# Ledger of designs, part 82: miniprotein binders against Mucin-6 (MUC6)

Target 1, 185 residues: Mucin-6 (MUC6), of Homo sapiens (Human) (q6w4x9r395to579)
Amino acid sequence: GHCSLEGGSFVTTFDARPYRFHGTCTYILLQSPQLPEDGALMAVYDKSGVSHSETSLVAVVYLSRQDKIVISQDEVVTNNGEAKWLPYKTRNITVFRQTSTHLQMATSFGLELVVQLRPIFQAYVTVGPQFRGQTRGLCGNFNGDTTDDFTTSMGIAEGTASLFVDSWRAGNCPAALERETDPCS
Key: E = the ipSAE of ESMFold2; O = the ipSAE of OpenDDE; V2 = 0.75 times the mean of E and O plus 0.25 times the DockQ between their complexes.

## First folded at step 17 (miniprotein)

Design hc7 (from vc8 with V36I I40L; at its last fold request DockQ between E and O 0.93; V2 from the best seeds 0.87)
Fold by OpenDDE base, fold request of step 19:
Structure hc7 (fold): chain B 185 residues (1-185), chain A 112 residues (1-112)
Amino acid sequence: as target 1 above (185 residues)
Amino acid sequence: DIREEVKKLIEESRKLLEEAKKAGDLQAVRLLFNAIWMLLEALKTGDPEKISEALLKLSEALIEAAEKRGDPEAVELLLEAQELLRKALEENNPELIKEAIKLIKEAAELLG
């Protein structure tokens, strides 16, 4: 499954459902029983301009019991608040520079993260087949059915992304603006 | 009966989740999201085993919160609850689940 965070406010779920939202919060991208130690992948969005529509991804966070790995738009990688030189390895996670503009977080448990630093800070999440039907968060539930991708943190499938996105807020933030995108566009 | 109690506990857990969000405690947020999800999933079937497992996860989340807060009373309650839940799983005894829920609720109230 491939989930993408692109263009500052666009998300494509593991099931390839595209949507757009404008929020300035930390959100749960991915939780799954397949992630060790109840790990979670999170996305941090912030204002990139004055208008409400000017929002962008500014960091990606992988959080587990032992690690808090943050990859920020300024290319700083930290674990538990400490800056780390690349390549950085901790247990079953390795963060390294893939290209001059891309960082990669590789894991031994079927999660891969590629972060594009320039020109736009974007993230690409890949999970193995063992994650099918067992994911939740903004990246969806990876069950091959796009109609239920907007399943909230309360297990309710929404028709629109607004309540879905807000349900996965990890901070006390205002409600996000939301609109669906045409998958054929 | 158990299902209703679990629903109430989920509601309390949601309150704690909101508090964790306000506090910026991402660890608590992570754990509570997971626990709540597991409880909700367990409620779909009403399987006592799944409920017990979910309650164990919730108790773990709350223990970490209690430890961070420095509330030994809450920790003790939750540890006891965990023991009851493990026994419930072993003995297939729903009464132990009910008792565990009571303890978890009490601990949650202390942490709220």
Scores: ipSAE 0.880, ipTM 0.939, lowest interface PAE 0.4, mean pLDDT 94
Fold by ESMFold2, fold request of step 19:
Structure hc7 (fold): chain B 185 residues (1-185), chain A 112 residues (1-112)
Amino acid sequence: as target 1 above (185 residues)
Amino acid sequence: DIREEVKKLIEESRKLLEEAKKAGDLQAVRLLFNAIWMLLEALKTGDPEKISEALLKLSEALIEAAEKRGDPEAVELLLEAQELLRKALEENNPELIKEAIKLIKEAAELLG
């Protein structure tokens, strides 16, 4: 399954449902029973552009009991706050530079993250087929049905991105805004 | 009714999740998101084994929050709840689930 986080806060879910939101927060991107020790992949968004409502991805975080791996737009990789030289390995995770502009986090549990550092900070999440139907967060539920990809953290399917994204906030921050002034006319 | 008590515990856990976010306790946030989801899933079937597994995860999440806040009474209640839940699973005894829920609710009240 493939989920993408592209400039301007564009997201495409594992079921290929595209959406956009604007929010300044850390969000749960992916949780699944397939991630060891209740691990979570998180996305950090912050202000961008000239409009206060415009936001973009600034970091991706993998958090487990033992690790807090942060890949940020300053091109530094940390684990538990300590900067690491690449390639960086833990027991089940390897982070390495694939090209001058791309970093990759590979894992033994079927999660792969590719981060484009330049020209725009973007992230691409790939999960193995064992994750099918067992994901939640901003990347959706990976069940082959786009109609319920906007499932909130309380298990409620919403029709718009804003309530869905807001429910996955993982920090003390303002509610997400969707980039929509009117319904599609 | 175990299901009704679990529903109440989910609502209390959501309040604690918001408190963990305000405290910047990202580990508790990670664990609470997972535990609440597991409880919601367990309620769909009412399977006491799934309820017990979800309650074990909730107890783990609350222990993390209680340790961060320095509340050893809450930790002790939650450890006892976990032992009851493991016993409930081993013995197929759902009445122990009810006692564990009581302990988890007491701990949640101490945590706010």
Scores: ipSAE 0.817, ipTM 0.890, lowest interface PAE 0.7, mean pLDDT 88
ESMFold2, look of step 17: ipSAE 0.809; ipTM 0.883
ESMFold2 (binder alone), look of step 17: mean pLDDT 84; pTM 0.825
OpenDDE base, look of step 17: ipSAE 0.856; ipTM 0.928
ESMFold2, fold request of step 19: ipSAE 0.811, 0.814; ipTM 0.897, 0.888
ESMFold2 (binder alone), fold request of step 19: mean pLDDT 84, 83, 83; pTM 0.825, 0.824, 0.819
OpenDDE base, fold request of step 19: ipSAE 0.865, 0.867; ipTM 0.927, 0.929

Design he2 (from pe7 with I47L; at its last fold request DockQ between E and O 0.60; V2 from the best seeds 0.79)
Fold by OpenDDE base, fold request of step 19:
Parts: sequence; C-alpha cells; structure tokens
Structure he2 (fold): chain B 185 residues (1-185), chain A 98 residues (1-98)
Amino acid sequence: as target 1 above (185 residues)
Amino acid sequence: DEEEDIRELVEDAKELLEEARELFEEAKRLAEEGNLEEAERELTEALYELWEAIFELRLAAYLAGDERLAEELERLAEELLKLIEEVMRLYVEIEREE
C-alpha cells in the first residue's frame, strides 16, 4: 500500500483515494496493530506562509513507546528531542539520506517512509501486504475500497474529508477545512 | 453532475499544466542568466501547480465511473509526473550551483 502527501496539502490514501484539506495540527497518518510498540506515523501541518488560508506539511513524526522520530523541513532529524546524525539507526528503524532532497526511514516491520525535504515538503508511506485492512488514519484503511477511506477514529464513515481529518487530530487544534477546487481560478 | 465535474477538473488541470510549463521555461531562462534565486522560485511555483493539476486529474479519475476514462486520466497524471521530474532535475542542478 502506498499513501502520499504531496503538494503540501494533497493526500492519496492506500486505496488511492485523493483528497485535499487544510489544517494546522498534527494528524495520525497511520496506526496499525502491525506497527510494533504502539507505533504511529503522524503528519504535522502548519500555515504555508503563502496564504493564511492554506496549510502545508511541515514535518513527519513516527511515535512509539521507545522512539519519537521527527523529520522536519529544516532537515533536522530528532529522536526523543535529540538531534541525530544520518544515517541514524535504532533497533528496528534506520533513517538515512536517499538523495540530496530525500530522506528515507526504513524499518524491519514493513513500513517505509520517504520524505522529500524541498522545495515542497512531501511524504510517501509504503506498507507491506500484512497491513491490508489493518490500517487507520489519514492514509485510510487499505482494504481496497475507496468509499470507506474516510472512516473516522470512531469507526464512522464520513462523506467529506473535513470531519474525517478532524477525527484524526493528535491534539487540540482548529478544525480542518476542506477546500474545493475552483476550475475558474 | 459528475460528468461536468470531471470536465471542469480536467480543464483546470490543463490550464495549470500550461502555466506550469511557462514557469518552467522562465525558470530555465533565469537559470541561464545566473538568476538562480528567482529560477528556484519559479520552479517551486511550477511544482505547486503541477501537483494541483495531478490532484485534479486523480480526483477526476476517482469520480469517473468508467474504468477506461479513469485509466486515461491517470495516464495524463503520469505524464505530469514526468514533467515534475524534469523540473526537479533543474532544481537540483541549481542547488548544486549555489
């Protein structure tokens, strides 16, 4: 399964459902019993600086009982608040520079993360087949059905992205806004 | 209706593509002139527009009830991805010069 966060505000779920939202919060991208130690992948969104109405991805966080790995726009990689030199390796996670613009987080448990640092901060999440039907968060449920990707943290399927996204907030943040595309603009 | 929505998305994506192409060409000129900072700005803007276009095409494909149409739209999105790769190549080249 492949989930992507591109263009600052565009998301494509594991089931290939595209959607856009604006929000200034940390959101759960991926939770699964397949992630060890209560692991979760999160995305941090903030104001884009271009428009107050627009937000963009500014960091990705992998959080478990043992690690809090943060990859941010400033290219600083931290674990539990401490800056780490690349390549950085923990027990089952390795973070290394893939290219001049890309970092990669490889794991032993079927999760792969590629982060493009610039000029647009983007993230690409890949999970193994063992994750099928066992994922939740903004990346969806990876069950081959796009129509239920907007399942909230409470297990309710939503028709719009806003309530779906809001349900996956990791903190007290403003409500997300679903922006419609304007073909006339 | 759905058909109209798809049409609008596709048309908007095409407009964005054309604008992005213009930005890309301008960036090339700027880079050749040694104005790397401005070139980088133009490239970045082009990328944002391309990603928006790709999103719209993907959304259109998602909305398409016909598999053939969906595949065609995804193919178009893939073509835009190739352009993104070209833009990124220039971006990286500029960064190396800075």
Scores: ipSAE 0.862, ipTM 0.932, lowest interface PAE 0.5, mean pLDDT 94
Fold by ESMFold2, look of step 17:
Structure he2 (fold): chain B 185 residues (1-185), chain A 98 residues (1-98)
Amino acid sequence: as target 1 above (185 residues)
Amino acid sequence: DEEEDIRELVEDAKELLEEARELFEEAKRLAEEGNLEEAERELTEALYELWEAIFELRLAAYLAGDERLAEELERLAEELLKLIEEVMRLYVEIEREE
């Protein structure tokens, strides 16, 4: 299955449903029981400053009980807040520079992430067939049916992208007084 | 009306493609002249326009009630992806020279 985040604001789900949204928060891109240690892939969006897109993708985060791997526009890869040299390896994750503009996160559990860093920050998510019917989040449910890809975090199929996207916010997204209380980073 | 929506999406995508091609050609001229920073900016703008055009074609294909039309629209989106590859090749070449 393939899910893409392209052009700042465009998404295409695992079932090839295209949509666009604008928002400033961290969103759950992919959750699945196939990801070890309660893993989730998350996408961070912020105001872009360009007329082509009001908000745009600025980082991708892989979060589990063991790791918080952040790949962001500044081209620095961190795990649990510490910058890492590439290639960076854990037991089941490898992050390496694929080309001058692309990084890849490969895993032993069927998730692959490719991030285009420049000139537009973009992300490409590939999951193996074991994920079929077992995903949730902005990339949809990977069940072969595009009509229910807008299923919210409460399990309700929505007709609009905005309600669907808002349901996948990671926490509340107010103006943060303190970073620890707002996961939108 | 879904047919009208599809027509508008495709029309907009074609306008974006035309603008992107003009930006790409101008970027090539700028790069030949040694104006690498300006060329890079034009390439970036072209890419934004191409991604929007691709989105519109993918959405039009999703809305199409005719399988043949949907396949044609997806094929057009694939052609724009090939143009993005061309634009990216020049972008990377310029970045390497900088």
Scores: ipSAE 0.853, ipTM 0.929, lowest interface PAE 0.5, mean pLDDT 87
ESMFold2 (binder alone), look of step 17: mean pLDDT 78; pTM 0.714
OpenDDE base, look of step 17: ipSAE 0.838; ipTM 0.921
ESMFold2, look of step 18: ipSAE 0.840; ipTM 0.927
ESMFold2 (binder alone), look of step 18: mean pLDDT 77; pTM 0.703
OpenDDE base, look of step 18: ipSAE 0.850; ipTM 0.927
ESMFold2, fold request of step 19: ipSAE 0.849, 0.833, 0.821; ipTM 0.930, 0.922, 0.922
ESMFold2 (binder alone), fold request of step 19: mean pLDDT 80, 81, 80; pTM 0.760, 0.783, 0.759
OpenDDE base, fold request of step 19: ipSAE 0.854, 0.851; ipTM 0.930, 0.929

Design he6 (from pe7 with E11K E18K E25K E71K E78K E86K; at its last look DockQ between E and O 0.52; V2 from the best seeds 0.73)
Fold by ESMFold2, look of step 17:
Structure he6 (fold): chain B 185 residues (1-185), chain A 98 residues (1-98)
Amino acid sequence: as target 1 above (185 residues)
Amino acid sequence: DEEEDIRELVKDAKELLKEARELFKEAKRLAEEGNLEEAERELTEAIYELWEAIFELRLAAYLAGDERLAKELERLAKELLKLIEKVMRLYVEIEREE
């Protein structure tokens, strides 16, 4: 399964459902029991300086009980707040420079993340077949049916990207960020 | 009416593609003249316009009830992916010259 975050504001789910949104928050991209140690993949969006995308992807985060790996648009990779030299390896995760413009996080548990750093910050999520029907978040549920890819964190299928995306916010977005957020779909 | 929505998405994508091609051509000219900062701005705008066009074609393909139409729209989106790769390569080349 493939999920992509492209062009600042565009998403394509594991089931190939395209949508766009704007927001200034951290969002759950992918939760699954297939990720060890309660792992989740998250995306951070913030205001951009370009007219075609009010907000843009600025970081991707892999969070588990053991790790908080942050790959940000300023090209710094951290784990648990500490900057890391690449290649960086844990027991089941390796982060390395794939090309001059791309970083890759490879794992032993069927998740692959490729981050394009330049010219714009983009992310590409690949999961193995063991994840079928077992994902939640902005990347959808990977069940082969695009009609329910907008399933909220409460398990309710929504008809709009905005309600769906809002339900996957991680933590509390401050009132000022929420008032400045302009989610579109 | 989803057919009207599909037509508007395709129309918008074509306009964005036309604008992006003009930006790409102008960026090449600016780069040849050594105006690298302005070339990068034009390329950045072209990149965002192309992603929006690709998104509109992907959304149109998703909305299409006819499988042949959906596949044709997806093929067009793939052609724009080839173009955006060329635009991004020029951006990286110019960035290194600075």
Scores: ipSAE 0.808, ipTM 0.910, lowest interface PAE 0.7, mean pLDDT 87
Fold by OpenDDE base, look of step 17:
Structure he6 (fold): chain B 185 residues (1-185), chain A 98 residues (1-98)
Amino acid sequence: as target 1 above (185 residues)
Amino acid sequence: DEEEDIRELVKDAKELLKEARELFKEAKRLAEEGNLEEAERELTEAIYELWEAIFELRLAAYLAGDERLAKELERLAKELLKLIEKVMRLYVEIEREE
């Protein structure tokens, strides 16, 4: 399964459903029992311009009982608040520079993360087949059905992205906005 | 009307593509003149425009009930991705010169 966060505000789920949102919070991208030690992947969004509709991805966070790995747009990698030199390796996670503009987080448990640092901060999440039907968050549920990707943290299917995204907030933040693609609809 | 929505998305994507191409041309000019910082800014803007266009095409493809149409829209999106790659190559080249 492949989930992408691109262009600052665009998301493509594991089931290949595209959507956009504007928010300034930390959101859960991926939770799964397949992630060890209660692991979760999260995305941090912040304002990128003057308008409320101008938000962008600024960091990704992998959080578990043992690690809090943060990759920020400033090319700083931290674990539990401490800056780490690359390549950095824990028990089952390795963060290294892939290219001049890309970092990669490799794991032993079927999660891969590629982060593009410049000129736009973007993230690409790949999970193994063992994750099928066992994921939740902004990346969806990886069950091959796009129509239920907007399932909230409470298990309710939403028709729009805004309420779906808001349900996956990891903190107390303003409500997300969904930019209408067709004002006539 | 789904068809109308798709047409509008495609139209918007085309306009964004046009803008991105102009930004790319301008960036090249700026880079040749040695104005690398401004060139990078233009390239960044071009990439944003292209990603918006790609999203709109992907959304259109998702909304399309006709498989052939969906495939065509995805093809167009892929073409835009190739353009992003070109833009990124120039961006990286400029960064190396700084």
Scores: ipSAE 0.795, ipTM 0.904, lowest interface PAE 0.5, mean pLDDT 93
ESMFold2 (binder alone), look of step 17: mean pLDDT 77; pTM 0.701

Design he8 (from he6 with E40A A46L Y48W; at its last look DockQ between E and O 0.64; V2 from the best seeds 0.55)
Fold by ESMFold2, look of step 17:
Parts: C-alpha cells; sequence; structure tokens
Structure he8 (fold): chain B 185 residues (1-185), chain A 98 residues (1-98)
C-alpha cells in the first residue's frame, strides 16, 4: 500500500483517496498494530511562506517506545533529539540518503518511508500487505474502500477532509483554519 | 453544473500542459545560457502550479460519476505527472551547478 504527501498540501491515502488540507500541527499519519513498540508515523505541517499553499509538510516523525526519529525540512535527521550522521541504523530501522534530494527510512517490519527534501518537501509511505485493514490516520485504513478512508480517531467516518484531519492531531493545536476547497463543487 | 465544471477543468489542464511544456523549454534555454537563478525560479513556480492541477484532476476523477470523464481526467493527470517529473529533474540538475 502507498500513501503520499505531495505538493505541500495534498494527500493520497493507501486506498488512493486524494484530499488536501491546511493546518499547523503534528498529525498522526499512520498507526497500526504491525508497528512494533506502539509505533506511529506522524506528519508535521507549518506555514509555507509561499502563495501556492498556506501550509506545507515540514517534517516526518517515526515515534515508538524505542525511537523518535525526525526527518525535517532543514535536512537534519535526529533520533530522540540527537542529530545523526547517515547512514543511521538501529536494530530494525535504517535511515540513509538515497540521492542528493531523497532520504529513505527502511524497516524490518514492513514500513518504508521516502522523503523528498527538494524542490518541495514530500513524503511517500509504503507498507506491506500485512498492514491491510490494520491502519489508522491520515493515510486511511487500507481496506480497499475509499468511502471510509476519512475515519476519525474516534472511529467515525466523516465526509470532509477537515474534520477527519482535525481528529488526527497529535497534540494541543488549533483546529484547521480554513475549509477545504473542492474543485468539483 | 458538474459536467460543465469538469469540461472546464479538462480545458484548463490541457492549456496548462501546453504552456508548461513551453515554459520547461524556456527554463532549459535559460539554464544553458547560464541564467541558473531565473531558471530555478521559473521551474519552482511551474512545479507548484503542476501539483495543483494534478490534485484537481485526481479529485475530479475520484468524484466523477461518468467513467468516460474519469478516464480522461486520469489520463491528463498522468501526463502532468510525467511532465512534473521532468521539471523536478531539471531543477535538481540546475541546483547542483549552483
Amino acid sequence: as target 1 above (185 residues)
Amino acid sequence: DEEEDIRELVKDAKELLKEARELFKEAKRLAEEGNLEEAARELTELIWELWEAIFELRLAAYLAGDERLAKELERLAKELLKLIEKVMRLYVEIEREE
């Protein structure tokens, strides 16, 4: 399954549902029992400074009981607050520079993350088939049905991206600042 | 009117694709002439515009009730994706010469 964060504000879920949102918070991108040590992948969004998008992706965080790996827009990789030289390896995670513009986090538990640093900070999440039907967060539930990809943290399917995204905030952050604009309406 | 909105989106996407190809050629020319900073700026603006269009096409294809319209929207999105890949590759090449 593939989930992408592209173009500053655009998301495509594991079930290929596209949506956009703007917000300045950390959001839960992916939770699953398949991630060891209560692992979660999170996305950090902040003001972009450009007219094309009010907010944009600035960092991706992998958090578990063992690790807090941050890959950020400033190209610094940290684990538990300590800057790391690449390649960086733990028991089950390896972070390395794929190209001058791309970093990759590979794991032994079926999660792969590729981060494009430039020209726009983007992220590409790949999970193995064992995750099917067992994911939660901004990347959806990976059950083959796009109509319930907007399932909130309380287990309620929503019809709008903004309510869905707001439910996945990982901290005390203000609610989304603007309504999603639907080009088909 | 959903049908009219989709038709306008298709028209706008085709116009953007045509214009974007010309802008890409212009950026290549600027880079070959040594005007790397302006070339990078033009490519950056183009990348943002292309992502917006790709998203609009993807969302419209997802929402379309007519399979013929959905397929046309998907085809256009794929054409824009192919172009934005070329645009981003050129950007990276120019950045390395900086």
Scores: ipSAE 0.655, ipTM 0.827, lowest interface PAE 1.1, mean pLDDT 85
Fold by OpenDDE base, look of step 17:
Structure he8 (fold): chain B 185 residues (1-185), chain A 98 residues (1-98)
Amino acid sequence: as target 1 above (185 residues)
Amino acid sequence: DEEEDIRELVKDAKELLKEARELFKEAKRLAEEGNLEEAARELTELIWELWEAIFELRLAAYLAGDERLAKELERLAKELLKLIEKVMRLYVEIEREE
């Protein structure tokens, strides 16, 4: 499964459903029992301009009971608040520079993350087949059905992205704004 | 009319593709002339525009009831993506020279 966070405010779920939102919070991208030690992947969004529609991804966070790995747009990588030099390796996670503009987080448990640093901070999440039907968060549930991707943290299916996204906030932040392009509108 | 809206989106995307190619050429020219900062700026702006268009197309394709139209939208999205790849390659080259 492939999930992408692109263009500052665009998301494509594991089931290939595209949607857009504007928020300035930390959101859960991926939770799964397949992630060890209660692991979760999160995305941090912030304002990139003066308008409410000018928001962008500024950091990606992998959080577990043992690690808090943060990859930020300024190319700083930290674990548990301490800056780390690349390549950085833990027991089951390795963060290294893939290219001049890309960092990669590789894991031993079927999660891969590629982060494009410039010119736009973007993230690409790949999970193994063992994750099928066992994921939750902004990246969806990876079950091959796009119609239920907007399932909230409480297990409620939403018709719009805004309420769906808000349900996956990891902190107290303003409500997300949805910008949907409906061809019928 | 949904079909009409999609047709308009297709038209707009084609026009953007044409313009984007010209902008890419211009940025390349700037880079060749040594104006790396301006080239990088233009490429960055271009990338934003292209990504926005791609997702509009993909969303429309997802929502489209007509398979033929959906395929056309996806095709255009792929073309724009190819251009983004070219833009990114040039951007990386510019960064290496700075």
Scores: ipSAE 0.383, ipTM 0.740, lowest interface PAE 1.3, mean pLDDT 91
ESMFold2 (binder alone), look of step 17: mean pLDDT 79; pTM 0.724

Design hm1 (from pm4 with A22S E23D F50W; at its last fold request DockQ between E and O 0.80; V2 from the best seeds 0.79)
Fold by OpenDDE base, look of step 17:
Formats: sequence, structure tokens, C-alpha cells
Structure hm1 (fold): chain B 185 residues (1-185), chain A 83 residues (1-83)
Amino acid sequence: as target 1 above (185 residues)
Amino acid sequence: SMKRIRVYIEVEGDPEKILEASDKIYEIAEELGVEVFVYIREDGLTTVIWVEGDEEKVKEFVERVREILKELGAKVEVEEEEL
């Protein structure tokens, strides 16, 4: 399964459902029982301009009981608040420079993350087949059905992206805004 | 020197009620200057409160949050780790 966060405000789920939102908070991208130690992948969005529609991804966070790995738009990688030199390796996670503009987080448990640093901070999440039907968050549920991707953290189907996204906030945030725009336009 | 700690709180109870109370939790976190995440675990049943910061501040945070959760009738398990 492939999930992408592109163009500052566009998301494509594991089931290939595209949607757009404008929010300035930390959101859960991916939860799964396949992630060890209660692991969760999160995305941090912030304002990129003066308008409410000017929002962008500024960091990706992998949070577990043991680690808090942050990859920021300024190319700083931290774990538990400490800056780490690349390549950085924990027990089952490795963060390294893939290219001059891309960082990669590789894991032993079937999660891969590629972060594009320039010109736009973007993220690409890949999960193995063992994750099918066992994911939740902004990246959806990876079950091959796009119609149920907007399932909230409490298991309720939502009709709008804004309500769906708001349900996956992990911090104190204002309500997300929805703008219907074709991500391919 | 004050050390930094992480506390992982698992909360059993109605997730909706706990999330409704999350505003207060975030206010406490802001007041004390600690970093906090509140979210429902992958099981859809357990609420997680993740907090990190200076030991003294985190401990105070935990105590205040425990009181809130107690009033909601929630069961709480706390795990502390030194960073």
C-alpha cells in the first residue's frame, strides 16, 4: 500500500483515494497492530501563508513507547528530542539519506517512509501486504475500498474530509478546512 | 539538574468522553510546558495520553490528568520512562 502527502495539502490513501484538507495540527497518518510498541506515524501541518488555505506539511513523526522520531522540513532528524546524525539506527528503524533531496525511514516491520525535502516537503508511506485491512488514520484502511476510507478514529464513516481529518488529530488544533480540488489539476 | 521523562498513559473508558475532556488536558499541558499527544489506540477502545518534558512538570501533569480521568470513571495505567 502506498499513501502520499503531496502539494502541501493533498493526501492519497492506501486505497488510492485522493482528498485535500487544510489543517494546522498533528494528525495520525497510520496506526496498525502491525506496528510494534504501539507505534503510530503522524504528520505535522502548519501555516505556510497568511490565508487559511495556505497550509503545508512541516514534519513527520513516528511515535511509539520507546521512540519519538521526527523528520523536519529543515532536514533535522531527532529521536526523543535529540538531534541524530544520519544514518541513524535504532533497534528496528533506520533513517538515512536516500538522495540529496530525499530522506528515508526504513523499518524491520514492513513500514517505509520517504520524505522529499525540496522543493516541497512531501511524504510517501509504504506498508507491506501484512497491513491489508489493518490500518487506520489519514492514509485509510488499506482494504481496497475507497468508499470507507473516511472512517474516524472511533469507527464512524464521515462524508467530508474535514470531519474525517479532525477525528485523527493528536494535538490541540483548530478545525480543519475542506477544499474540493482535484489533486491532479 | 532536572531530567526529562516520558509518560505513556493508557485510559480505559468511553473514548468519546475522554476526547471531550482532552481540551482540559491540553490546557494543563500548555500551562506546564509539556508536550502531549492524545489519541485513540489502534484497537479503537483505549485512549492514549503521551506526555514528555521535565520530570517535575510531567509528574504534575500526570497527577492533574489522573484527577480528571477519575471523575470520568476511567481506568488508568501509567508507564514512565527516563529519557
Scores: ipSAE 0.872, ipTM 0.940, lowest interface PAE 0.5, mean pLDDT 94
Fold by ESMFold2, fold request of step 19:
Structure hm1 (fold): chain B 185 residues (1-185), chain A 83 residues (1-83)
Amino acid sequence: as target 1 above (185 residues)
Amino acid sequence: SMKRIRVYIEVEGDPEKILEASDKIYEIAEELGVEVFVYIREDGLTTVIWVEGDEEKVKEFVERVREILKELGAKVEVEEEEL
């Protein structure tokens, strides 16, 4: 299964459903019982220009009970707030430079994250077949059916990306109240 | 103290009502200078309030948030992790 976060706020789900949204928040990309230690993958979006609606990916966060790994636009990788030299290895996660423009987080539990640092900050999420039908978040539910990929955090299938994305907010977003109540996408 | 800790507050109850309290929870986080995430866990039933920061500020955050959650009738479990 492949999920991509491209350009500003373009997303393609594990079931290949594309959508775009406009938001400045931290969102849940992926939750699954297949991720150990209460793991979740999160995406951070922020304003990327002078336009009211321009937002883009600025960081990806892997959060678990043991780790908070942040890969951000400034090309710094941290775990639990401490900057790490690459390659960086834990018992089940390795972060390394794949190319001059790409970083990779490989894991023993079937999650792979590739981050393009330049020219545009983008992310590509790959999960093994054990995740099929067992994912939640912005990357969808991975069940082969695009009609329910916009399922909210409370289990409601929505017809618009904005309501779906809003339900997956995981961070403080007080500075974007107008976008919080009516994100256009 | 200047020690940093991480706390998971795991809340069982109506996620919709608990998320309605998130504005106040984030307000407390900003007041105390701690980092917070509030989200529904993959089980669809548990709301997690993840908080990290200075030990004394995090402990104050937890106490104030417990009071809010008590008023909602939610069942609460708290787990501390040292960083």
Scores: ipSAE 0.714, ipTM 0.868, lowest interface PAE 1.2, mean pLDDT 86
ESMFold2, look of step 17: ipSAE 0.637; ipTM 0.825
ESMFold2 (binder alone), look of step 17: mean pLDDT 83; pTM 0.822
ESMFold2, fold request of step 19: ipSAE 0.645, 0.710; ipTM 0.844, 0.865
ESMFold2 (binder alone), fold request of step 19: mean pLDDT 83, 83, 83; pTM 0.820, 0.818, 0.816
OpenDDE base, fold request of step 19: ipSAE 0.838, 0.836, 0.859; ipTM 0.933, 0.931, 0.938

Design hn1 (from pn14 with K26E G28L I30V S31P R73K R77L; at its last look DockQ between E and O 0.56; V2 from the best seeds 0.68)
Fold by OpenDDE base, look of step 17:
Structure hn1 (fold): chain B 185 residues (1-185), chain A 83 residues (1-83)
Amino acid sequence: as target 1 above (185 residues)
Amino acid sequence: SDIEERLEREIEMLEKRLEELEERAEKLGVPEDVKKLIEEARELVERAKRALEEGDLFSAAVLLIRAWLKLRKAARLLAEEEE
């Protein structure tokens, strides 16, 4: 399964459903029992301009009982608040520079993350087949059905992205705004 | 717990960073956008403290990340002003 966060406000789920939102919170991208130590992948969005529609991804976070890995848009990688030099390796996670513009987080448990640093901060999440039907968050449920990707944290299927996205907030922030996906994006 | 202690140390670190950035901002005339970021970060740290007291370690961790990011942005903006 491949999930992408692109263009500052566009998301494509594991089931290849595209949608757009504008928010300034931290959102859960991926939760799964397949992630060890109660792990979760999260995305941090912030305002990039003056209007509500000017939002962008500013960081990607992997949070578990053991690690709190933050990859920020300014290429700083931290774990539990401490800056780390690359390549950085924990028990089952490795963060390294893939290219001059890309960082990669590789894991031993079937999660891969590629972060494009410039010109736009973007993220690409890949999970192994063992995650099928066992994921939740903004990246969807990876069950091959796009119609139920907008399942809230409470297990309710929504028809629009706004309530779906809001349900996966990890903090108190303004509500997300849904906008039509640009087919050319 | 180990997690709680780590979070407490992070809070202390962020509070120190807040003070440092405030001092630097004052020397530069405190740009409004930097001031706002510092204030927001402070609020987030306080919220994290409350979450920690309540035993909500997840929320505390998330809030601290947001605070840290705001301080990083503030620092970048200040650096631009110093150049």
Scores: ipSAE 0.836, ipTM 0.924, lowest interface PAE 0.5, mean pLDDT 94
Fold by ESMFold2, look of step 17:
Structure hn1 (fold): chain B 185 residues (1-185), chain A 83 residues (1-83)
Amino acid sequence: as target 1 above (185 residues)
Amino acid sequence: SDIEERLEREIEMLEKRLEELEERAEKLGVPEDVKKLIEEARELVERAKRALEEGDLFSAAVLLIRAWLKLRKAARLLAEEEE
């Protein structure tokens, strides 16, 4: 399964459903019982211009009870907020420079993340077949059916991206309408 | 718990950095975009402290990550200004 976060705040789900959103928050990309220690993969979006439609990806975060790995445009940081030289390795996770413009996070539990640093900060999420039907978040549910990929955190399938995306906010961010006027991030 | 103690240490570290940048902004001045980043980071840290007090460890961790990103960007912009 492949999920992508591309420039212009575009997302393509594991079931290949594309959508776009504008928001300034941390969003849950992927949760699954296949991720150890209550792990979650998240994306951080921030304003990139003066209008509410100018938001972009600024970091990707893997957070569990054991690990905190933040991959930003500038550096990789860990549980104590320490910047790390690459390659960086924990028991289950290795982060390394794939090229001068791309970083990769490989894991022992079937999650892979490739981050493009330039020319635009983008992320590409790959999960193994054990994740089928067992994912939730902005990357969708990976069940082979695009009609329910916009399933909210409460389990409701939506027809549009905005309510779906707003339901996956993390860290007590305000709703999109208030976020347009509130520098929450 | 161990997680709560780690979050408390992260808050302490970010508050020290934040106090340093806030003092610089008041005494020496900083560009407006840097000032906004510092203010946003302060709000995020204060919200993280409230989340931690309520036992919402996940939200506290997420808020601290965002605060850290804001402060790191502020520091980089200040380094560019001094060039």
Scores: ipSAE 0.599, ipTM 0.819, lowest interface PAE 1.4, mean pLDDT 84
ESMFold2 (binder alone), look of step 17: mean pLDDT 85; pTM 0.838

